# Ledger of designs, part 20: VHH binders against NADH-ubiquinone oxidoreductase 24 kDa subunit homolog C11E3.12, mitochondrial

Target 1, 162 residues: NADH-ubiquinone oxidoreductase 24 kDa subunit homolog C11E3.12, mitochondrial, of Schizosaccharomyces pombe (o13691)
Amino acid sequence: MKPIRFFKPENLQLAKAILARYPLRFQSAALVPLLDLAQRQHGTWIPPTAMYEIASLAGVSIDYVHSLILAYPNDFFWRPKKPRVRICNSWMCQQAAEEQGNSNWDSQCRSVATKYGFDVENTGCLGNCFQGPAMWINDKIYGVNTKEKLVDIMEALTQKKN
Below, E stands for the ipSAE of ESMFold2; O stands for the ipSAE of OpenDDE; V2 stands for 0.75 times the mean of E and O plus 0.25 times the DockQ between their complexes.

## First folded at step 17 (VHH; framework vhh_8cml_1)

Design x2 (from v6 with S106R; at its last read DockQ between E and O 0.75; V2 from the best seeds 0.78)
Fold by ESMFold2, fold request of step 21:
Structure x2 (fold): chain B 162 residues (1-162), chain A 122 residues (1-122)
Amino acid sequence: as target 1 above (162 residues)
Amino acid sequence: EVQLVESGGGLVQPGGSLRLSCAASGFTFSDYAMGWFRQAPGQEREFVALITWSGGSTDYEDSAKGRFTISRDNAKNTVYLQMNSLKPEDTGVYFCAASWGLWYDRPGYNYWGQGTQVTVSS
């Protein structure tokens, strides 16, 4: 009887505004933006409670919502993503690391991040190279100039300090 | 705790008009879409009309289009059904219902009233 709730109040109002853009008998056209909103609220994926509330709001079956998520596997995720680090390998970041005395900075960062269970990849310029070597950890960009600072960040993100 | 209370039913001649009201309590009325359903004798409860959370959009079953008007007053926690040009086939028990979303069938509705009788006959 009581509706399943997932959306925070501000996002519930946005969800209803999205639905208002479509004719009542075509509310299924709103599902893609609703799923995107839910994924952004939850972080990186869409939990079952979000799927049920979306189905309820739009007046569509939960099976239809599931099928839509599976039809767009590169856009919508129904499982938590593994943590990852993207290390900037731009010339500016490499030079900044050498000026800090860290000629093996990429390798040092990879070894630390891998120890904490993160997937590690390289990336181009992150727009933060002027603050020294830069990396993207999950959804945030960090300027990191020492191994110790990287360890502190990794411990905070994995809660290993306790 | 949740209550939906219909009123305004009665006996009316063909071609007549009737205005149903449904007073809501026990929940945040403006968060819910509202609908009206009709149950004729010996038949299933069937969709008549719905109105969105803010009242910005409405929809009707085919035979009600142009004759019935659903409206809501969120300040009074009340939904209405104005029924004009009534026909004998409109006879039945009319139920007010509330839904989290935009549903055309019974399973999509969270809360129901007890119903009010509408009889259209000579």
Scores: ipSAE 0.729, ipTM 0.891, lowest interface PAE 0.8, mean pLDDT 86
Fold by OpenDDE, fold request of step 21:
Structure x2 (fold): chain B 162 residues (1-162), chain A 122 residues (1-122)
Amino acid sequence: as target 1 above (162 residues)
Amino acid sequence: EVQLVESGGGLVQPGGSLRLSCAASGFTFSDYAMGWFRQAPGQEREFVALITWSGGSTDYEDSAKGRFTISRDNAKNTVYLQMNSLKPEDTGVYFCAASWGLWYDRPGYNYWGQGTQVTVSS
């Protein structure tokens, strides 16, 4: 039978690298980082195909993977969730946006993010001022200095969700 | 079409050696971990050895440890099982199998060969 596949090629390589960190008879220890990788690939939650491939890769039962997800309800989601963008409202990021010719940057970003189905919030300093303006999108912090860059990020994340 | 073809089996005396080969085709060989299983007459097919995708790690059933060595050549799409110090209880049909992941049991493997007979007898 053909294996169920979820990971894109580069993430499959990462998954195997993660598995290599643990003894062959203790691959269950690799499940948390694998689930994290899967959730990051998909954006907001872990779909069944990801669970099956992770189980298959690690040589464990799908039930075990599912039980692990349930054990970490604040870390892993197995149901669809709306993606989130948090726009840094630090003075440095605001200044950076203005200096880069992005007037009303917060409003522009909110419009774009909403269009792509994201929940939008403001956040304090993300510690990424040198790449400002900074945004916390799902599980990653980005430096975004153009609307086009934001669109590219949103488009990529939306595509992964499908 | 996916195909695994075992070779190298035969009749040997106790204490003898055999080297099994399994040639794979019809799929991306390096994407799969490879395993060897064996089935004695009247018994269930049992795990013998496992090798990871790149060949970086291997593992064995207890009875095979120290006597058997699994290896692979991804450039040749081939997995091997070097069997030394063979015993009569090693007699059976040996199967190579491919798995997307790292499994020690039969259901975890995606593809199987037809098997090669190994007979250890004085």
Scores: ipSAE 0.874, ipTM 0.954, lowest interface PAE 0.4, mean pLDDT 91
ESMFold2, look of step 17: ipSAE 0.676; ipTM 0.875
ESMFold2 (binder alone), look of step 17: mean pLDDT 83; pTM 0.834
OpenDDE, look of step 17: ipSAE 0.828; ipTM 0.934
ESMFold2, look of step 18: ipSAE 0.718; ipTM 0.891
ESMFold2 (binder alone), look of step 18: mean pLDDT 83; pTM 0.830
OpenDDE, look of step 18: ipSAE 0.724; ipTM 0.919
ESMFold2, look of step 19: ipSAE 0.724; ipTM 0.889
ESMFold2 (binder alone), look of step 19: mean pLDDT 83; pTM 0.838
OpenDDE, look of step 19: ipSAE 0.795; ipTM 0.916
ESMFold2, fold request of step 21: ipSAE 0.686, 0.687; ipTM 0.879, 0.879
ESMFold2 (binder alone), fold request of step 21: mean pLDDT 81, 83, 82; pTM 0.828, 0.835, 0.834
OpenDDE, fold request of step 21: ipSAE 0.854, 0.870; ipTM 0.948, 0.953
ESMFold2, last read: ipSAE 0.705, 0.651, 0.695; ipTM 0.885, 0.852, 0.879
ESMFold2 (binder alone), last read: mean pLDDT 82, 82, 82; pTM 0.838, 0.833, 0.836
OpenDDE, last read: ipSAE 0.872, 0.775, 0.859; ipTM 0.953, 0.954, 0.954

Design x3 (from v6 with L102M; at its last look DockQ between E and O 0.46; V2 from the best seeds 0.00; counts 0 for: pae E 7.9 > 2)
Fold by OpenDDE, look of step 17:
Structure x3 (fold): chain B 162 residues (1-162), chain A 122 residues (1-122)
Amino acid sequence: as target 1 above (162 residues)
Amino acid sequence: EVQLVESGGGLVQPGGSLRLSCAASGFTFSDYAMGWFRQAPGQEREFVALITWSGGSTDYEDSAKGRFTISRDNAKNTVYLQMNSLKPEDTGVYFCAASWGMWYDSPGYNYWGQGTQVTVSS
């Protein structure tokens, strides 16, 4: 199987940086972030050219890449057009929100985020309890304990698109 | 035109050392992972060593571990293979190869050199 070029030069560098975080022969562990990168570049779904290049970069079969995509259909079959806020649904994060005086935190965040054109949904535990409530916003995880901080993040992200 | 040119091969006694070089041209060297392969007479071409784009990581076939070292100089568009403690079974044609990705088999590599002969014999 020959590699097919998909990544733009700048994204190829990012892909290499991602791969560098993993030992050789264990590059398959980098597939999820590589797929995310490819999806971001394409803007919606992950095309076959991306799959082949990722397979090549990670030294795995195209079938393996396909299997991984199929394992995460809600994540890799498409990318939403709107920026997204995913609120951690762990009991620790929910409790943290409540203790901080943020009752109905999901509703509060949804109300705020909608004004900035973001979609809001819940996600499983993000493993960031020490900064709870944790939120997965676009491609990064944040600790967000106030609506003001959420607004700051969303405004910063909106500015980057311009 | 893409070109990979190996050098440094030759005849050496068991226990001896050789340093192979591969000079690359015609493509962006730093965009490719580099590998060394070898082929003994009557045998299939086999993986020897691989180095990532920046040189940050390397890997080897089991028989090469502890004896061979792959390195690269992106400023010189060159990849090297330092071979120590050479054995007769190391005899073969050594090939330099370039790849977009990290592969341990030959089909994954995009470009190949002509090869350089390494002979280990008493």
Scores: ipSAE 0.017, ipTM 0.322, lowest interface PAE 7.1, mean pLDDT 85
Fold by ESMFold2, look of step 17:
Structure x3 (fold): chain B 162 residues (1-162), chain A 122 residues (1-122)
Amino acid sequence: as target 1 above (162 residues)
Amino acid sequence: EVQLVESGGGLVQPGGSLRLSCAASGFTFSDYAMGWFRQAPGQEREFVALITWSGGSTDYEDSAKGRFTISRDNAKNTVYLQMNSLKPEDTGVYFCAASWGMWYDSPGYNYWGQGTQVTVSS
């Protein structure tokens, strides 16, 4: 039987380097960093193919790998993460938007984001309010001061064309 | 076509030595961990030794520790088992096996050789 392969060559080398840090009889201790590497390679979640290869590399059962993923539900995801936008509603961000002529900035951002299929939430200060209006899109904070910039970001994240 | 071909088996007296070789082809040898297994009549294949991809780490079943040495030459696509101080209990067919990961039991191994007979008799 051919082995199940998930890791790209570069990441397979990293995975083997991670495993080498642990004694041969205790390579299950490498599972957390291996799962993190797999999730980073795949994007936002860990597919079954990655779980199988990790189980094989570390010498553990697939059930054990899956149970470990479930034990860290805020860090590891076993299905695609739903995209979302968190819009800063702090006074400073609202003032920055008004200074740029965007009197209904929150509403404009919601309208654009929902058209691209993102869940939209509000958030407090993100620590970057002095750079202008701030938003958290999935895992990254953006300073977004125009609808055009927001559309460009959304299209890049969804790979959609106008 | 993956092939693992064992050689070096034979008949030896107790206390003697044998060196087994396993020539590999049809896959990227340096990407695989290698193992040796033994099967005596009426028994399952049992783990004997394993060696990591680079040869940097090895492990052995309890009775082989201190007597057997697994090694590999990735330039020659060959894994070896040096067997010293042989006992009648070591008698069996010795199989070479390749695995993507680190495994101590047969389900974890992807490719297998046909085996070489080792007989230790007095």
Scores: ipSAE 0.021, ipTM 0.382, lowest interface PAE 7.9, mean pLDDT 81
ESMFold2 (binder alone), look of step 17: mean pLDDT 83; pTM 0.832

Design x4 (from v6 with K65Q; at its last look DockQ between E and O 0.66; V2 from the best seeds 0.71)
Fold by OpenDDE, look of step 17:
Structure x4 (fold): chain B 162 residues (1-162), chain A 122 residues (1-122)
Amino acid sequence: as target 1 above (162 residues)
Amino acid sequence: EVQLVESGGGLVQPGGSLRLSCAASGFTFSDYAMGWFRQAPGQEREFVALITWSGGSTDYEDSAQGRFTISRDNAKNTVYLQMNSLKPEDTGVYFCAASWGLWYDSPGYNYWGQGTQVTVSS
């Protein structure tokens, strides 16, 4: 059978690099970052072709990949009507915001993002504490410690759509 | 046309060594992980060894561990299986296979060779 291809050549290399971080018999652990990569390539939700290729690459069943996606519907079924900012709700990120003089950081971000047509919500720990506060904006994770940086990101994303 | 052609099989005494080669053509060799399988008479085809696309990682079935070494030369479109300390139970047809991904099961492999006979007997 001819393999199903979804990833662009450069992303295929990245996918393989991701897989290389895990033992050969535990490639299922690499599925989350692979799905993220696929989502970034597609720009929104993860298409079936991506699911099949990820399954094929990682040596797991398509059903397993499907089950994982279903376990994280808010993350991998991203079909935004509006661009979205998800603010990490980890205590470390919240503390970082406070220490940086950003009291009520969520409210501040919401106020700023709304002006640019973004939706703002909270998310669980993004695992990016060293760059906290961490934010998941559209399909990427950012370290954002100022409102100005948030504005820059939003403006860049808005321009990209034009 | 996709081809995988195994060679290097033969008759060897217990404790002996063989080096199998598999020459690939008709597809981009470096895009595929390569594996070796074997099938003894009356038995199901079983996984022997796997090597990743770049050759950076390998894995083996338990019985092959420490005795067999899988390697590849992407410049030559060839994958190898060095078999040392061969045992009678290693007897069977050895198949080279190519996979888009990292599989330990035969259905995960896209292309197969015709196989080469390995016989270990005193």
Scores: ipSAE 0.759, ipTM 0.904, lowest interface PAE 0.5, mean pLDDT 89
Fold by ESMFold2, look of step 17:
Structure x4 (fold): chain B 162 residues (1-162), chain A 122 residues (1-122)
Amino acid sequence: as target 1 above (162 residues)
Amino acid sequence: EVQLVESGGGLVQPGGSLRLSCAASGFTFSDYAMGWFRQAPGQEREFVALITWSGGSTDYEDSAQGRFTISRDNAKNTVYLQMNSLKPEDTGVYFCAASWGLWYDSPGYNYWGQGTQVTVSS
């Protein structure tokens, strides 16, 4: 029947160019770069429609594509990557928050982040402790000294993901 | 309406040549890889030849290698199969097929023609 389509026109041409770099009987070698292209187009993960089109383009089974995604669990994601925030729990960051009147800063940050759907954990020094309380949000480091600034950052990140 | 129409089949003696044509309509021809399959009576469809979207690469089943040439003209929406040094075992109905991707097996093909008969007299 009618082929399943995922790639935008420019990316479909790139996908075919990738496949052209490999022998016709070894097109499975192109799957890793094709999966990377699909994830970059979709944002943070690879949807089923992308898996089906990649399998179709490369002449391989959908099961093979799925097994390859599972073989690279740190690089390819078959569902949205879970958002998280890591709050610096170093003594220097605790002191910075207390001097700003935020003696329960960790609790405030956890409450805000949880309301926006982020998973929350603690971490050691992030290299920004001298700029005030530090946290790592989706693997980017922020110096955050007010609840309002944290809310602004999280609203920007979650609106971008809708 | 998607349509693949084969032509050029017929009766030929062993050692002879035929050129099959397949005219495509109803879809963007250059977006699809093309293949030829053959089916002898009582047998399953068998892969014969494959050509990529642009025509930059081709592949063949073992007995066809060196005897058959697949080609395409994307301006005319047509794929061809030049068959030389024909043998009785080449006898069958030849089908043109279009696939989104690079498939050697018939389930990977999205559209099929009705076929054209090729008979090699011995």
Scores: ipSAE 0.689, ipTM 0.883, lowest interface PAE 1.1, mean pLDDT 86
ESMFold2 (binder alone), look of step 17: mean pLDDT 83; pTM 0.834

Design x5 (from v6 with A98T; at its last look DockQ between E and O 0.64; V2 from the best seeds 0.54)
Fold by ESMFold2, look of step 17:
Structure x5 (fold): chain B 162 residues (1-162), chain A 122 residues (1-122)
Amino acid sequence: as target 1 above (162 residues)
Amino acid sequence: EVQLVESGGGLVQPGGSLRLSCAASGFTFSDYAMGWFRQAPGQEREFVALITWSGGSTDYEDSAKGRFTISRDNAKNTVYLQMNSLKPEDTGVYFCATSWGLWYDSPGYNYWGQGTQVTVSS
């Protein structure tokens, strides 16, 4: 039976180099850096194929790999990270939206973001109100002053534009 | 088609030596770790030796330590087992096996050879 393959060739060599740092009887010590490498290759989470290949490479059970992922819940994820929009609800951003004629701006942003599959919540000041109105989309803070700009950002992040 | 072919087995006196070879084909040999296993009649296959992908690290079952040496030549797609100071209890069929990773148990090995008989008898 062919082994389950996840790592690209360059990352497979890195994985083997990581394993070479540890004694053969203690390859479980390499699992944290291997999980990090797998998550970086896949983007934001570790798919089952990566878990199986890591278990195979290190000579450990798949159950042990799962247990380790669960032990580091802030660092390792076993499912896609849900995309998130945090809309600034500070007084400065609310005032900026009103001055631009966007009195229902929060509602407009929520409608667009949820249509693209993002979880939406409010947040305090993000430090970008001069670009305002401000929002945090995944790992970046944006000043978004038009619905069209928000759609462009959402399209780019979901890769719906050519 | 993946193929592993052992050779070098035979009948040898106690205290003697044998060198087993395992020729590999049908896959990228350097991508796989290699192991040797032994099976006596009526017994399960037992781990003998393991060597990493590059050959940089090796490990052995307790009775083989100091007597057996596993090595590999990735340019020739071949793994070897040098067996010295052979004892009657070393008698059995010796299997070459390949694994994606670093396994001590037979289920962790992906491909197996047909085996070569080693008999240590007066």
Scores: ipSAE 0.552, ipTM 0.829, lowest interface PAE 1.6, mean pLDDT 85
Fold by OpenDDE, look of step 17:
Structure x5 (fold): chain B 162 residues (1-162), chain A 122 residues (1-122)
Amino acid sequence: as target 1 above (162 residues)
Amino acid sequence: EVQLVESGGGLVQPGGSLRLSCAASGFTFSDYAMGWFRQAPGQEREFVALITWSGGSTDYEDSAKGRFTISRDNAKNTVYLQMNSLKPEDTGVYFCATSWGLWYDSPGYNYWGQGTQVTVSS
């Protein structure tokens, strides 16, 4: 049976490149970056077609891929989800926000993001302190130090969906 | 329609060599990994060799290592199996197969050729 193609041609090439980084008999180690690639292509969640193609590419069962997704419920959505902003809760990022004149930064971000249909959550340290405050928006990590920057990102993401 | 057509099989003496070819059509050849399998009489089909999409990497069953070489020419939509130092136990029908990924068992492969007979006998 020929699997249903999910990856567009350019992403298929990237997928192959990712797989090439791992031993031939241990391609399952490439699942996380492959899932990330699929999520990036689709936008927010990973559809079943992607799961099947990734399983096929990596030489693993679809159940294994599905189990991995379930193991990372906050990272890889396998069903439709709202776009999401996750604000880093590290003391460094919080301090950065405050020093930049952004008191109640979480509330400010929540207010802005809600207008664009995003959910807002807090997350642990994102390891991006040099660009703090760090935010994990959908499938990427950003440095966001102004509300305007946040708006720009959300507008760009909204436009991409159209 | 996807087609895989093997050729190059035949009768050879122990210690001899054969070069199998598999001509592919009906799909984007470079988007698939290729593999060779073989099936001896009364036995299950078994993995022999695989090659990645670009041909950059290969792998073999233990019995084939050092004797067999899988290669591909994406410009010609062809995969090859060079078999040296052939043994009687290498006798069987050799199948070319294609897969999205790298699989070491037959269910992972999507399409198969009709096979070519290889007989090693004195």
Scores: ipSAE 0.467, ipTM 0.782, lowest interface PAE 1.1, mean pLDDT 88
ESMFold2 (binder alone), look of step 17: mean pLDDT 80; pTM 0.804

Design x6 (from v6 with S30N; at its last look DockQ between E and O 0.62; V2 from the best seeds 0.67)
Fold by OpenDDE, look of step 17:
Structure x6 (fold): chain B 162 residues (1-162), chain A 122 residues (1-122)
Amino acid sequence: as target 1 above (162 residues)
Amino acid sequence: EVQLVESGGGLVQPGGSLRLSCAASGFTFNDYAMGWFRQAPGQEREFVALITWSGGSTDYEDSAKGRFTISRDNAKNTVYLQMNSLKPEDTGVYFCAASWGLWYDSPGYNYWGQGTQVTVSS
């Protein structure tokens, strides 16, 4: 059976490069970055075509790929009705926001993001403290220390859809 | 039409060598990992060797390690299997196969050749 292609040619090359980082018999370890790549290409959630192609590329069963997605529903099973901003709730990021003069940072972000049709929620530590406050917007993590930066990101994402 | 055509098989004495070739056509060769399988009489088809898309990595079944070398020339759409120190137990039909991914099992391969006979006998 001919596989159904999901990855664009450039991403297929990236996928192969990712797989090359792992031993041939342990390609399952590459699934997380492959899923991330697929999610980034799609822009939101990971479609079944991506799951099948990833499974095919990595030499694992589709069930295995699916199980991994289910194990990380907040990361890979994201199918939002609206674009989403997740604000890091780590104490470091919160402190960074406050030190930068952004009191009630969550409320500020919510107010701004809602105008652009985004949902806003909090998330656990994103591991990006050196660029804090960190935000997980749709499929990428950003360092956002001003409302203007947030606006720029949201505008860019809105324009991309057009 | 997709084609994989094996060649290079034959009769050889124990300790001898053969070089198998597989010429591919009808698909984008670089998008497929290539493998060799073999099937002895009355036995199931078994994995022999695998090479990645660019040829950067290879792997083998335990019995083939140290004796067999898989390689590929993407410019020629060809995959090879150098077989040294051949043993009678290496006798069988050798199949070239193409896979979208990296599989050690036959169901993971999309395209197959018709096979070439390798016979190791004194």
Scores: ipSAE 0.785, ipTM 0.917, lowest interface PAE 0.6, mean pLDDT 90
Fold by ESMFold2, look of step 17:
Structure x6 (fold): chain B 162 residues (1-162), chain A 122 residues (1-122)
Amino acid sequence: as target 1 above (162 residues)
Amino acid sequence: EVQLVESGGGLVQPGGSLRLSCAASGFTFNDYAMGWFRQAPGQEREFVALITWSGGSTDYEDSAKGRFTISRDNAKNTVYLQMNSLKPEDTGVYFCAASWGLWYDSPGYNYWGQGTQVTVSS
């Protein structure tokens, strides 16, 4: 009956413009750019409501949309990625932490990030050691030199406060 | 309340013409693609014509190509089907329908009219 809605108004117009570039009997050719648009709108993955609206707009079965997502697992994701912190443990970052009096900095960062539901892992040099100890939080590199700064960043990213 | 109201059907001799109209209300007409379907007695409802949201593209079932023209006036919330060179096999109830997307099959359509009778008879 009433259509399932996912796209914001501006993106719905873009979706229709994408579809207009393809022959009416071959709208399935538009699915890859439509899935990309949906993933960009939602952030990191494509929710079921987006899959249904894309199938509806393009006149294809939902099964076809699912199959296409599964065929491109490095490009399209059907579940949210767990948030992640990568703590730099390079020699340069370890020295920066020690110079700031934080020889147990890795443990402190793990405790805070785990409290906010992030997966924590170590990584090599992130190229940001001049800003203090470096870490990658989701898709951005941060220089973090205090527990308070880390908590502020985590709260801003999760809207969670202790 | 969503309504699609067809008009313009009637009795016509073979070779004649009819223009069907479908007035839409209760939804944002410009957001929907529009189609026409027909149903002869004892048969399933069949796709006739489709027009995109903007009216920029149209498509037809094979027997309608070259004879029928679908068009829309988004300012008047109306879709039309101009039917020329009518044949007895065009006889049936003609339905207009609205779809969020570009569908050739009746399940893809969200809203339906009640239909208008077209009879082509000698």
Scores: ipSAE 0.709, ipTM 0.889, lowest interface PAE 1.0, mean pLDDT 86
ESMFold2 (binder alone), look of step 17: mean pLDDT 82; pTM 0.827
ESMFold2, look of step 18: ipSAE 0.653; ipTM 0.866
ESMFold2 (binder alone), look of step 18: mean pLDDT 83; pTM 0.830
OpenDDE, look of step 18: ipSAE 0.716; ipTM 0.918

